# Ledger of designs, part 13: VHH binders against tRNA(Ile)-lysidine synthase (tilS)

Target 1, 344 residues: tRNA(Ile)-lysidine synthase (tilS), of Thermosynechococcus vestitus (q8dih2)
Amino acid sequence: MWGIHHARLHTTLKTQQWLPLGSRILIALSGGQDSVCLTRLLLDLQPHWQWSLVAVHCDHRWRADSTANANFVQQLAQKWHLPCEVVSAPDLPKTEAAARSWRYQVFESVAKALDCTHVVTAHTQSDRAESLLLHLLRGTSPDGLATLLPSRSLGAIQLVRPLLGMTRAQTAAFCQAYGLPIWQDETNHNLEYRRNRLRLELIPYLQQHFNPNVEEALAQTAELLASDRAYFEAEVERLAPTVLREHPPALDRLRLREFPLALQRRLIQCFLRQHLKRGLNFRVIEAVRALMTTGNGSQTASLPGGQHLRVCGRWIELVRPMPPPPAPVPPDPGERSPPPSPLY

## First folded at step 1 (VHH)

Design H1 (framework vhh_h_nbbcii10_fgla)
Fold by ESMFold2-Fast, scan of step 1:
Structure H1 (fold): chain B 344 residues (1-344), chain A 128 residues (1-128)
Amino acid sequence: as target 1 above (344 residues)
Amino acid sequence: QVQLVESGGGLVQPGGSLRLSCAASGFTFSDYSSYALGWFRQAPGQGLEAVAAISGSGGSTYYADSVKGRFTISRDNSKNTLYLQMNSLRAEDTAVYYCAAGSPEELYEWLTSGYDYWGQGTLVTVSS
């Protein structure tokens, strides 16, 4: 049975060319509502697109029921005649960042082994709205607000998020309407807890009192910010060779002055990322930008690693601390002089 | 950005009438008139059903058998607006109604796959 969500997804895939005709696609299937919805939509669309579909389930082994979840996913995939790989995590730190990094490594590895060109994940419009709000509330740059791109490179393959046009309410309704079994997942992470609070309390409040379409509005904002980010990243890549010097590391402040403020900040950020391991923030970028108009010899405060930036003519140069001179060789212990002869 | 916005839905009694409108924005002067336009509906627990479609020129129309003689599709290319006049409404017409714009190659595509743009839907409830 072909529904409105099939039609909308088919339309989006035609216009965006995210999943070309005949592609071999790896589906990230957690067994949760969103991943089950995604998998069913792609299975239903498969005859029209001549895709080869295969699923992968990442078993994090964090909870006692993870084996039951993996079994559920394997049984569902078998019922759908969908090949499914189950990959179990090694001993990972129990953090969302470590889990996410591992999942993406698995996606790339499994896709390579199975000759898949694309991997799809079940992130929704609601996920995008929640992520935008979470980033706004904790404070971040505009680049941090450009969350959950519809398509991006993942090593040699393409990562696609086909459900970004659907809310979580819509994926729930889809699963119920099509009688799809889903796995209820209970995770106990601080980030997950804050997302649950946004989902269960804040988003409903905003829908009731401010905008019933707030999830769509927030997701569209994230999309516009993502487009702006992509433009600036391409422009920085084009301009960096005209502004950045590698040996010794420096920024050309005369050329930098000719660019709009946004490009000045991004070119400075590009330079700093090449030389600083951490501590890059708005304050540091603005301190460097101030050097564009100051006198010769002006410098920043100390940065991570004891480094600083100093104006040398047309250049804002990265100054590294010189290692201390090697410790002097310890002096030989003094010898005791023999006592003087008693004849004198 | 191309957007389609439906309006005119609501609660109506059996035998009543409603007129749905679909306002399009983001199209150039010539683009809108080149698109085929359609109305689709989806009732709870049912699949997406094509209701009516109209060619770019307005010279060809399609109607689902369930609505023939009761519904009339029309378009005003000067206003970038699509209409669906719904008469003699029945309980079975209760659904979310969507407008869509596309370049379908044949009638089967007017049902689903030929459409490039979709509205968000408007709810029509037919009950006493």
Scores: ipSAE 0.000, ipTM 0.498, lowest interface PAE 12.4, mean pLDDT 83

Design H2 (framework vhh_7nfr_2)
Fold by ESMFold2-Fast, scan of step 1:
Structure H2 (fold): chain B 344 residues (1-344), chain A 125 residues (1-125)
Amino acid sequence: as target 1 above (344 residues)
Amino acid sequence: QVQLQESGGGLVQPGGSLRLSCAASGFTFSSYAMSWVRQAPGEGREWVSSISGSGGSTYYADSVKGRFTIARDNVKNTLYLLMDSLKSDDTAVYYCAKGDSLEELFRYWGSFDYWGQGTQVTVSS
């Protein structure tokens, strides 16, 4: 039965072209509410898009009930005539980083084995709101405001998030309306997790006292910021060859002066990212910007790695310290020079 | 050596009341949020209620809101679920649950280290 969420997703897929007609798609199916909602929507849309659909279940083996969850997923997939691969983790550290890395590796390897071109995950509008708040509250950015893009490359395949237009409440309502069996995600209720506390405490507080539509508002803000960043990244890529000199590394300060402030900062950031491994921040960018109008010979304070930038006429040049001499290497036994032969 | 031990289940008539208890050991009880999760025969698990480590914040599934009350005693290391106005739909095995501390796997690949053995609640005439 075709409903409003089917229609909206179908229209979005036509407009954005995230999942082309005839694609072989790998669906990440945890058995939770969102992944079941995603899978049902894609199965219902399949005749219109001529997709080949395959599910993959990543069993981390961390939960006492992980085998029962895998069995639930396999039975649901069988009922829906959906091929399903279950991949069990080796002995992994119980860290988010290790699990994320393993999941990505599983998606790539299974997609390669099954000739899938796309993998889809069930991230929602609520996930975007949560991620934006987490980054904002930490005060330290990973480069994460665009982390939940609707589509991005994952190695040789494309990762797509079709549910970013739906809240968790909407996926719940969808599963209830269509009588879909779901496996409860027991970790969603543990307030020990910062994200769960944000979901169960902070977002409800914000909904009650500030804005009932805060999830949608935050997710829309994240989307607008991601779009603005994409525009600036494309513009920087286009303009960088006219401003950046590669050998020796330098910025053309006369050309920089011609650009609006936002582009000046982003071109400087682009330059610095090519040459600094760490320590790039607002203060450093502004110190470089100050060099656009200072006298010849002006320079920044020392940057990570002992580098600095100095004005040399038209150019703001990157000045690198000479590398320290390498530690003494013991000579090989074969490096001994023989004494010269005696001659008369 | 985390252990969670539920008690207080049983047979009760519709409209009746039960109090479930969960005795916790092997971890600093007051530092962790605790939850009740239930599973009816032939159905998936349903989250029922959660309580913060301090007891200052409580959350309920829509199906039980206004009928159930979650509470904790951090001196006795015990979690409670007070169940009022019980319905036949409340028939399930009730589990005391402590989730894993891993934040970003919470929804799709969720990690959950410790469950109690469960206590059966049957609502029938």
Scores: ipSAE 0.000, ipTM 0.099, lowest interface PAE 19.2, mean pLDDT 79

Design H3 (framework vhh_lunsekimig_d3)
Fold by ESMFold2-Fast, scan of step 1:
Structure H3 (fold): chain B 344 residues (1-344), chain A 124 residues (1-124)
Amino acid sequence: as target 1 above (344 residues)
Amino acid sequence: EVQLVESGGGVVQPGGSLRLSCAASGFTFSSYALYWYRQAAGIERELIASITSGGSTNYVDSVKGRFTISRDNSENTMYLQMNSLRAEDTGLYYCAASTPEDIYNYLSGEYDYWGQGTLVTVSS
């Protein structure tokens, strides 16, 4: 039946156009409460949206019961008349980053094979709050706090997170209210994982002692920071041609000095991204920013690929690796001995 | 396009040496922690060596004192110097890179990247 969460999601999808009418959608179905909640909501909304739905289950093979989990997911999908692909991991490091990277590769591969235009994951408002807190505690830029966008490109397909408006408590209540079977992952209670400790200890503490709606508050902060990031990205795109020179590559340091600090850092990052690849950090950006006020000829330490940035009057120029030292000048050839006095 | 390309594998006799290289393109190496994994026939892939962005290294016990991991951020390349090679060192060697979770900039930087592997055979 059509409940309050069905109505809210339907309204959001109409307003945001994240999952267009008639789309073929790949659903990431782990068997946990969030993915089961997502799948049920999409199945219930399917008649109104004319979607074609297919599930994919990523079996990480981390636990002895991973085969039982995959069987549970396949049986649930069969009961719901939902096609389901099960993909088993190769040998992977047992880290969140390795698992996430592999899952996203699987999503793109399976979506391409099945002609899906969108993949949906069951990230919730609680996941967004948890991610923001984890990043705050480790230290990050404001852009890094704009975590878990509702929609982004994943290769040739769109990745969408329809449950970002629901907390984990709300997905649990939904599954209970609709009598949905869920697979309980024992690792979700293992306090050795930072996210589980945050979820099981810190978030409840904050809810009890500071704000019962802390998850919503943190997720809204992430949303506001995401929109601010989008604004700055558009502004940088507009301003870059007035600051960046392409041939030879350089930054106009006199123009940079006239912008607010936030734009200085973002314009420098824009320049570096055109000539270096991802993984740029605050330290590198600040090293370049320091060149805005240093003397002529000042330069950065070596960057990836042996490149440097050096002050040349008005410009901070990208310099390729130093040329090799000049070949030694050969000694002047001495006069050759005259031939012996007898002629021949 | 992000990729890691391994090179330097080959066939060597026990007691010999090899130097593996892992070259990165499509991303900046300097902020990444870097890893070497080995997969032997019939055995699951295992982490054998790692190096952080700050240069701290870690090794599995079986290779300590024989293998040395290093990085050259200016060349976007990581190395594995393998000395005193044993038959048990035979396998496919994979490099991997993982970014610190604390810095995203415009896009997320928390992904792991993998190479395609390079084969090392130690046989007499």
Scores: ipSAE 0.000, ipTM 0.142, lowest interface PAE 14.9, mean pLDDT 79

Design H4 (framework vhh_gocatamig_d2)
Fold by ESMFold2-Fast, scan of step 1:
Structure H4 (fold): chain B 344 residues (1-344), chain A 123 residues (1-123)
Amino acid sequence: as target 1 above (344 residues)
Amino acid sequence: EVQLVESGGGLVQPGGSLTLSCAASGFTFSSYALAWYRQAPGKKRELVAGITSGGSTVYMDSVKGRFTISRDNAKNSVYLQMNSLRAEDTAVYYCAAGLSDEEWYRLTGYDYWGQGTLVTVSS
């Protein structure tokens, strides 16, 4: 049966064009409530969208029950007549980031092998709120607060997050209402993971004492910040030719001074991206910005690869490492000291 | 496979010096920010020092002026030079790496961790 969440997702997909009609879609299926909810929704919508659906299960091998989890996923996929690939991890650091990096590599490789154009993950509105709060508490730029975009490139394929309009409570209710089997992952209750601590302790505290709709509020803030980010990226692209010189690489510090602080930082960032292969951070951007008002010849500290930036008149120029100077010319034999006078 | 391997730990007298090394493999080292964390018995892990892909450094207040973090991208290594060691510096020291990207906010987390090296400051 087509419920309210089916209708809302269908409308969102029509409006946003995230998963075009006829696409071959790879579904990340962990067996947890969110991924089971996502898979059931997409299977129910499939006749209307003529998608080809295939699942991938990433077995991290962190737990003694990981094989049982993989078997659960394969049995569920078989019951739903859904092709499913199971990929087992090599030995990985037991961190969320290492697991995420590996999963995304798997998604890209499996999608390529199966000619999938899109991969979908079961990130929810609750995940987006958690990510925003985590980044805010750690300290970040506004761009860093625009986390978990609904759609982005992943190599040659598109990564989509169709459940960003649903909270974790709503995905739980969906699975309960439709009698869907789910796998309980004990790692979701491990308080040593900072995200789980936000989820199990801080978000409930905020819901009880500050705002019962805090997850929605935080997720909406992330969405608004994503729009602002897109605007600034387009503006930097428009303005860069008026500020950046390519040969030799330089920033026009007189022109740069005319822009608001946010654009100054972003134009400097744009310049550094083009000419440094690595090592961009807030302190480097601020060190370059300081050169806008210093005297001729002022320099930054050494950047990766021994490069630095130096004021040359109106320009802040990228200076590459100098070759060592040639050895001093040997002294002429005529410059030898005379021998000491003999004593009587 | 990503690996971070710490070395250089050991027993040292108060006031002494020690250099920790962390050798990295399996990722593009030059693109990553690196940090040294420590964990004393019965305490939580704490950041000691960090170095960005661009060479900017941060230190906890209790080690400023005593510890120096540095990196060698040609050797895929990060170092922690520890001078004027105190009994309270006794801990297991961990190397950590996080993606350094074009936007500084990507330096706020560390994704890979080493196994740790023990530093004991005692007579």
Scores: ipSAE 0.000, ipTM 0.113, lowest interface PAE 19.3, mean pLDDT 80

Design H5 (framework vhh_8ghr_2)
Fold by ESMFold2-Fast, scan of step 1:
Structure H5 (fold): chain B 344 residues (1-344), chain A 126 residues (1-126)
Amino acid sequence: as target 1 above (344 residues)
Amino acid sequence: EVQLVESGGGLVQPGGSLRLSCAASGFTFSDSYAIGWVRRAPGKGEELVARIYPSGGSTSYADSVKGRFTISADISKNTAYLQMNSLRVEDTAVYYCARGSPLDEYFEYLGSFDYWGQGTLVTVSS
């Protein structure tokens, strides 16, 4: 039985071409509700797309029940006539980052062994909202908020996230409506993981007191920011050669004045990225922008490494500090040592 | 204090090989999600050419360098490497070593790298 989520995903795949007809796809199957929902949707759509599907389960071996989880996944895959590879971690991951790194290594390795062109993960609209909030709370640029892209390269294969249009509540409802067995992961309740605190405490608070559709709103913001980032990256690449001088390093301030504020900041950021050792901040970019309208000879305060920028006619030139004078050459030691004294 | 220091750049002929090194201090590779190599050629945009997750050994490459470049990490030396084979004149660029932020979960854009080395110049010419 085809539901609304089958129809929506089918339409999205036609429009976006994320998973082309006839692709051999590796499905990351944890056994949790999101991965089970993903797998069922792809199995149902398979006849229309002529995909060959294979699952991979990454057994982290964090807990005694990890074997039971792997057995659950193997039994489900067998019931669904889906080939399934189970890969166990050789070393116990010390952090969530290490576990994620290992999973992606497994995806690439298994895909290569089985000649898969694509790997799919069950990241949802809720995951995208969570990631945006985590990045906002740490303090990041607008570009940093455009997290969890629908498709990206992973080594030689493509990583695709088909469930980005569904919330976690919707994947739960899907599993319930279609009578799908799921594995409850106890680590999803461990509040030491910041995502779990955000998921279990903050997002419910926001849904109850501010906006019941907050996950959708945040995910849509991330999507719009991703499109804006791509547009500006392409524009900066096109315009940089007309504004940036490489030798000696300088910005054309007359050209910069002709561009909208957003492009001015991004072109300045592009220039500074070539010369500063640390990440760029708003204050530094604004200090450089101020030089676009100041008098000849105006300068920034000292930047990292003792560098500064100074107005010279049409150019904002990078001024490097004078190298220190060479160390004095010590005088040669005496040609010979005095004869030793037998003095006590 | 986090520092990344690149070395190994220089002049090579087309078809030649070169190995870049990135010595890291102020953190261990087990503490970081990713180490990347980013290049910038005069008059061109920045390109992430290779990425490694040292804890898992997982790697990824830009299409322009797949099959020619290999990224690796030596955890005991806290040093990452970029082995560049079958070099082309188009590979001429300043190559930067960069560390991914521990809070950036996906490293899907260049701004996700919080710390950068000073860069090392690679020139591919006759």
Scores: ipSAE 0.011, ipTM 0.417, lowest interface PAE 9.5, mean pLDDT 82

Design H6 (framework vhh_h_nbbcii10_fgla)
Fold by ESMFold2-Fast, scan of step 1:
Structure H6 (fold): chain B 344 residues (1-344), chain A 127 residues (1-127)
Amino acid sequence: as target 1 above (344 residues)
Amino acid sequence: QVQLVESGGGLVQPGGSLRLSCAASGRTFSYDSSYALGWFRQAPGQGLEAVAAISWSGGSTYYADSVKGRFTISRDNSKNTLYLQMNSLRAEDTAVYYCAADLTSEEYLYHSGYDYWGQGTLVTVSS
């Protein structure tokens, strides 16, 4: 039976065209409330969209109950007549970054093997709000706050997050209302994880004392920042060939001056990303921007790899460390001076 | 393009009356003759139920059997507003009521045909 969340998701999919009619879709099914909610919604919408649906469960093997979780997911998928692939992790570092990287590799691999065009994950509006706060509290640029896009490329397939319009409270209520079995993950209550502390302590505090709709407000901010980032990325790609020189690497400071501050910073960042593997930050970008108006020969402090940027006329040139000169070639024996007198 | 905002919900006793309003922004009802407008509701523990729908001209209306004779749907295209007059309210009418717009068919009354949805307004019928 369709509820309001079915109707809203259906409308969003019609408008955005993220999961076209007839697509073969891979569903990331962890067994938690969000992934169960996502799977039930897509199964209910399936007849209208003529999708082929298949689930994948990533078993990290980090917990004693991970096998029971995988069994729970397989039983649920069987009950719902949903094909389900279970992939077990190799020995990974027990970090969220390593787990996330591995999961996305699995999504690409399984999707390719099963000819899926799209993979869907159960990230919610609450996840997006949490990610924005985590990045903001750690310190980041506006581009870094544009987290959890609704749709993006993942290799040759498309990654879609259909639940970004629902809060975690709404996915919990959905599962309860539809009598859906869910797997309770004890790590969701472990306050050693910063994200759980945000979820269980900070966001409730903000909802109570500042704005009951704070999750929506933060998620909308992330969406607006993502749109701005996309616009500037396209503009930089269009303008870079008019400002950047390939050989030797340089920025045209006269042309750079013609652009607004935001584009100046992004064009400098584009140049630096091509030549520096690390150490790119606000201070470095501003140091390079200062060279737009300084005298000939002005330069930045040393950057990673012993590189620096220096003003050479109209150009801000990347100066690399000089390789040592090759050792002199010793003269051939035949080119040595003959002896002053022969023995005969 | 179209944004819908419901109002008029609240607590009312059985046998009472309540009028819901839905204000539409964006394209006007008068300009877009393809606008069919409807009311849907979702009661605690229940699925989404069609309550009533009305064509742009007001010449065609639909009512769920459970509300027929008690509820009246109407629209004022000059005010860009949809109404639901609810009379003889019963405990089972308790639900969140949603306004919805269908831009493609004046006679399409199923939830899958509606393109825009409001945020909902709670109606509680209780002593």
Scores: ipSAE 0.000, ipTM 0.539, lowest interface PAE 10.5, mean pLDDT 82

Design H7 (framework vhh_h_nbbcii10_fgla)
Fold by ESMFold2-Fast, scan of step 1:
Structure H7 (fold): chain B 344 residues (1-344), chain A 128 residues (1-128)
Amino acid sequence: as target 1 above (344 residues)
Amino acid sequence: QVQLVESGGGLVQPGGSLRLSCAASGFTFSSEDDYALGWFRQAPGQGLEAVAAISGSGDYTYYADSVKGRFTISRDNSKNTLYLQMNSLRAEDTAVYYCAAGTPSQLYQWLSTSYDYWGQGTLVTVSS
């Protein structure tokens, strides 16, 4: 049965063209509520879109029940006549970053092996709201608040998040309404994870006392920040060749003066990222921006690696340090071989 | 102003122990596992070597093979401080020790881009 969520997703896919007709799509299927909801929606829409659908389950092997979870996913996929690949993790550090990196490597690898053009993940509007709040509470730039894009490149394939228009409450209601079996992840209730505390305590408080639609409001803010970021990234890429000189490295300060403040800062950041491996912050960007109007010969303070920027007529030039490099600065870890892997 | 400050280094005899501390100011340690804290060292004439790392939750740790069983990494989030307990010290452990904080994609990934903040280092000399 075709419900409101089917209709809304179908309309969004037509408008955004995230998953073109006839695409071969890899579905990330954890067995949790959100991924089961996503898979059911895509299976129901498949006849209208002529997609070829394949599922992949990433077994992290972190918990004693991970094998049971993989078996649950395989049985569900078989019941739905959905091909499903199960990939088990090597011995990974038990961090969220390592798990995420490995999952994305698996998505790219499996997609290439099966000729999939797109991979879809079950991130929701609630996930986007949670991520925005986490970044805001940690302290971050506006770019850091632009989290969980609806679509992005993942190597040669496209990563798409079709459920960004649905809250976790809505995916729960969908699973109940359609009688869908789901796998309960015990870690979702562990309050030692900050995200779970935010989800189980803070967001309910905000819904009760401030705004019942706070998840939607936060996700919309993240969406606006993401679109602003995309616009500025595209503009910087287009404008950088007209402002940046490669040999010797320099910024054209006369051209920089022509741009609004936001573009000035982003063009300076673009230049600095090409030549400095760390120490890029608001203070450094503003020090460089000050050189746009100062007299010839004006300089910044020393930057990481002993480099500095100096006004030379039209140009703000990067001045390389004289050997030897400063001893008090920590060595760059990237200059040495990676630590030996604990296991392959 | 964001800063990491190491302390506890010094001269120690082989077989001795030292406890290094790294106090953070201008930011609070994250309890999330996408965030990590670590210790690195550089011996005279050698490159930078990863020693130990700990996740935001404190549940996940990494140790270099050269220090496994001798060194213990820990954190006290209420004091915003990272520790390295060094036992059974050897002459080969002589180095400048740095603390670092960041969001590496893997706990043992020691590229400069993986760690955003670095201390100035504290010297540990193991000699008779």
Scores: ipSAE 0.000, ipTM 0.113, lowest interface PAE 22.2, mean pLDDT 79

Design H8 (framework vhh_7nfr_2)
Fold by ESMFold2-Fast, scan of step 1:
Structure H8 (fold): chain B 344 residues (1-344), chain A 125 residues (1-125)
Amino acid sequence: as target 1 above (344 residues)
Amino acid sequence: QVQLQESGGGLVQPGGSLRLSCAASGFTFSDYYMSWVRQAPGEGREWVSSISSSGSTIYYADSVKGRFTIARDNVKNTLYLLMDSLKSDDTAVYYCAKSGTAEELWQYFSGMDYWGQGTQVTVSS
């Protein structure tokens, strides 16, 4: 049965061109409510779009039931005549960052092996609202609030999030309405996870006492901030070659003066990200920006890695610490006995 | 008193070209971003293009990229918009506006000073 969510997604895909006609699409299928909803919608739309669909299941091996989950996903995919690859994690640190990094590496690897052009994940409007709140509560720049883009590059392939127009409540209702089997994950109720606390406690409080449409409002804010970030990133990429010098690394401070404050900060941030591994923050960006108006020879305090920036005429140059002198070359071995031969 | 006087509009067939000019006075033209904004009858104002004080930074709306070129002459205090491959959807009154910062650019029209009377561009439908 083709329903309202099928029609809405179909219209969005035509307007946004996220998943072109005839694309080979890799579906991230965890077996949870959202990924099952995504997979069913894409299977139902497949005849209209002539897509080739294949699923991938990332088995993190964190829980005793992870094998049962993988079996559930394989059985569901088989019932739906959907090819499915199951990839098991190496011994990973049990952190969200390590798990996320590994999953995206798997997506690229599997997509390349199967000639997929796109990978899709089941992030929802509720996920976007939760992510915005998490970033806001941790304290971040406006760019950090711009979360979960509907489409972005992932190496040579495109990552797309088709469910960003649906709340978690809507994906639940969809799965129930269409009688879809779902793998239940008990960690979704563990309040030690900050995201679960936002979902189960804070967002319901906000819905009851402030705005019943708070998830949509927060997601729309994230979307607007993401659009702004994309615009600035495109402008920085276009302008960087006119402002940044590679050898030796430097910023053209006369060119920087021509740009509005927001672009000055982003061009400086772009430069610093290319040369500093960590420690990029508002204070560092402002210290560099101050060099645009100071006298020749002015410099910043030491930055991460022992580096600093110094004014040299029209350039703000990155000064790196000198490499340590090479150790003295030991004398030629001469007549000393060679090491014993390896055992056969 | 800031004054902006647009000219160069007219009736043109689809696929044709027009060159708009804006003569600026009452401020230090070379110190400001300048922009072109248009408004079709019954529709809101639409930002078209902006150019930095030196001319080194240029922005275009997606609807006009590859077809329009913005330029300035700081000696003559004049802003230009060269319009190629005109479409019926380009029919609008075109306004010249003084801008100051990237924040003003991102605010669409709220950060721009609209001092001109505008110049009417009509492309046959």
Scores: ipSAE 0.000, ipTM 0.078, lowest interface PAE 24.8, mean pLDDT 79

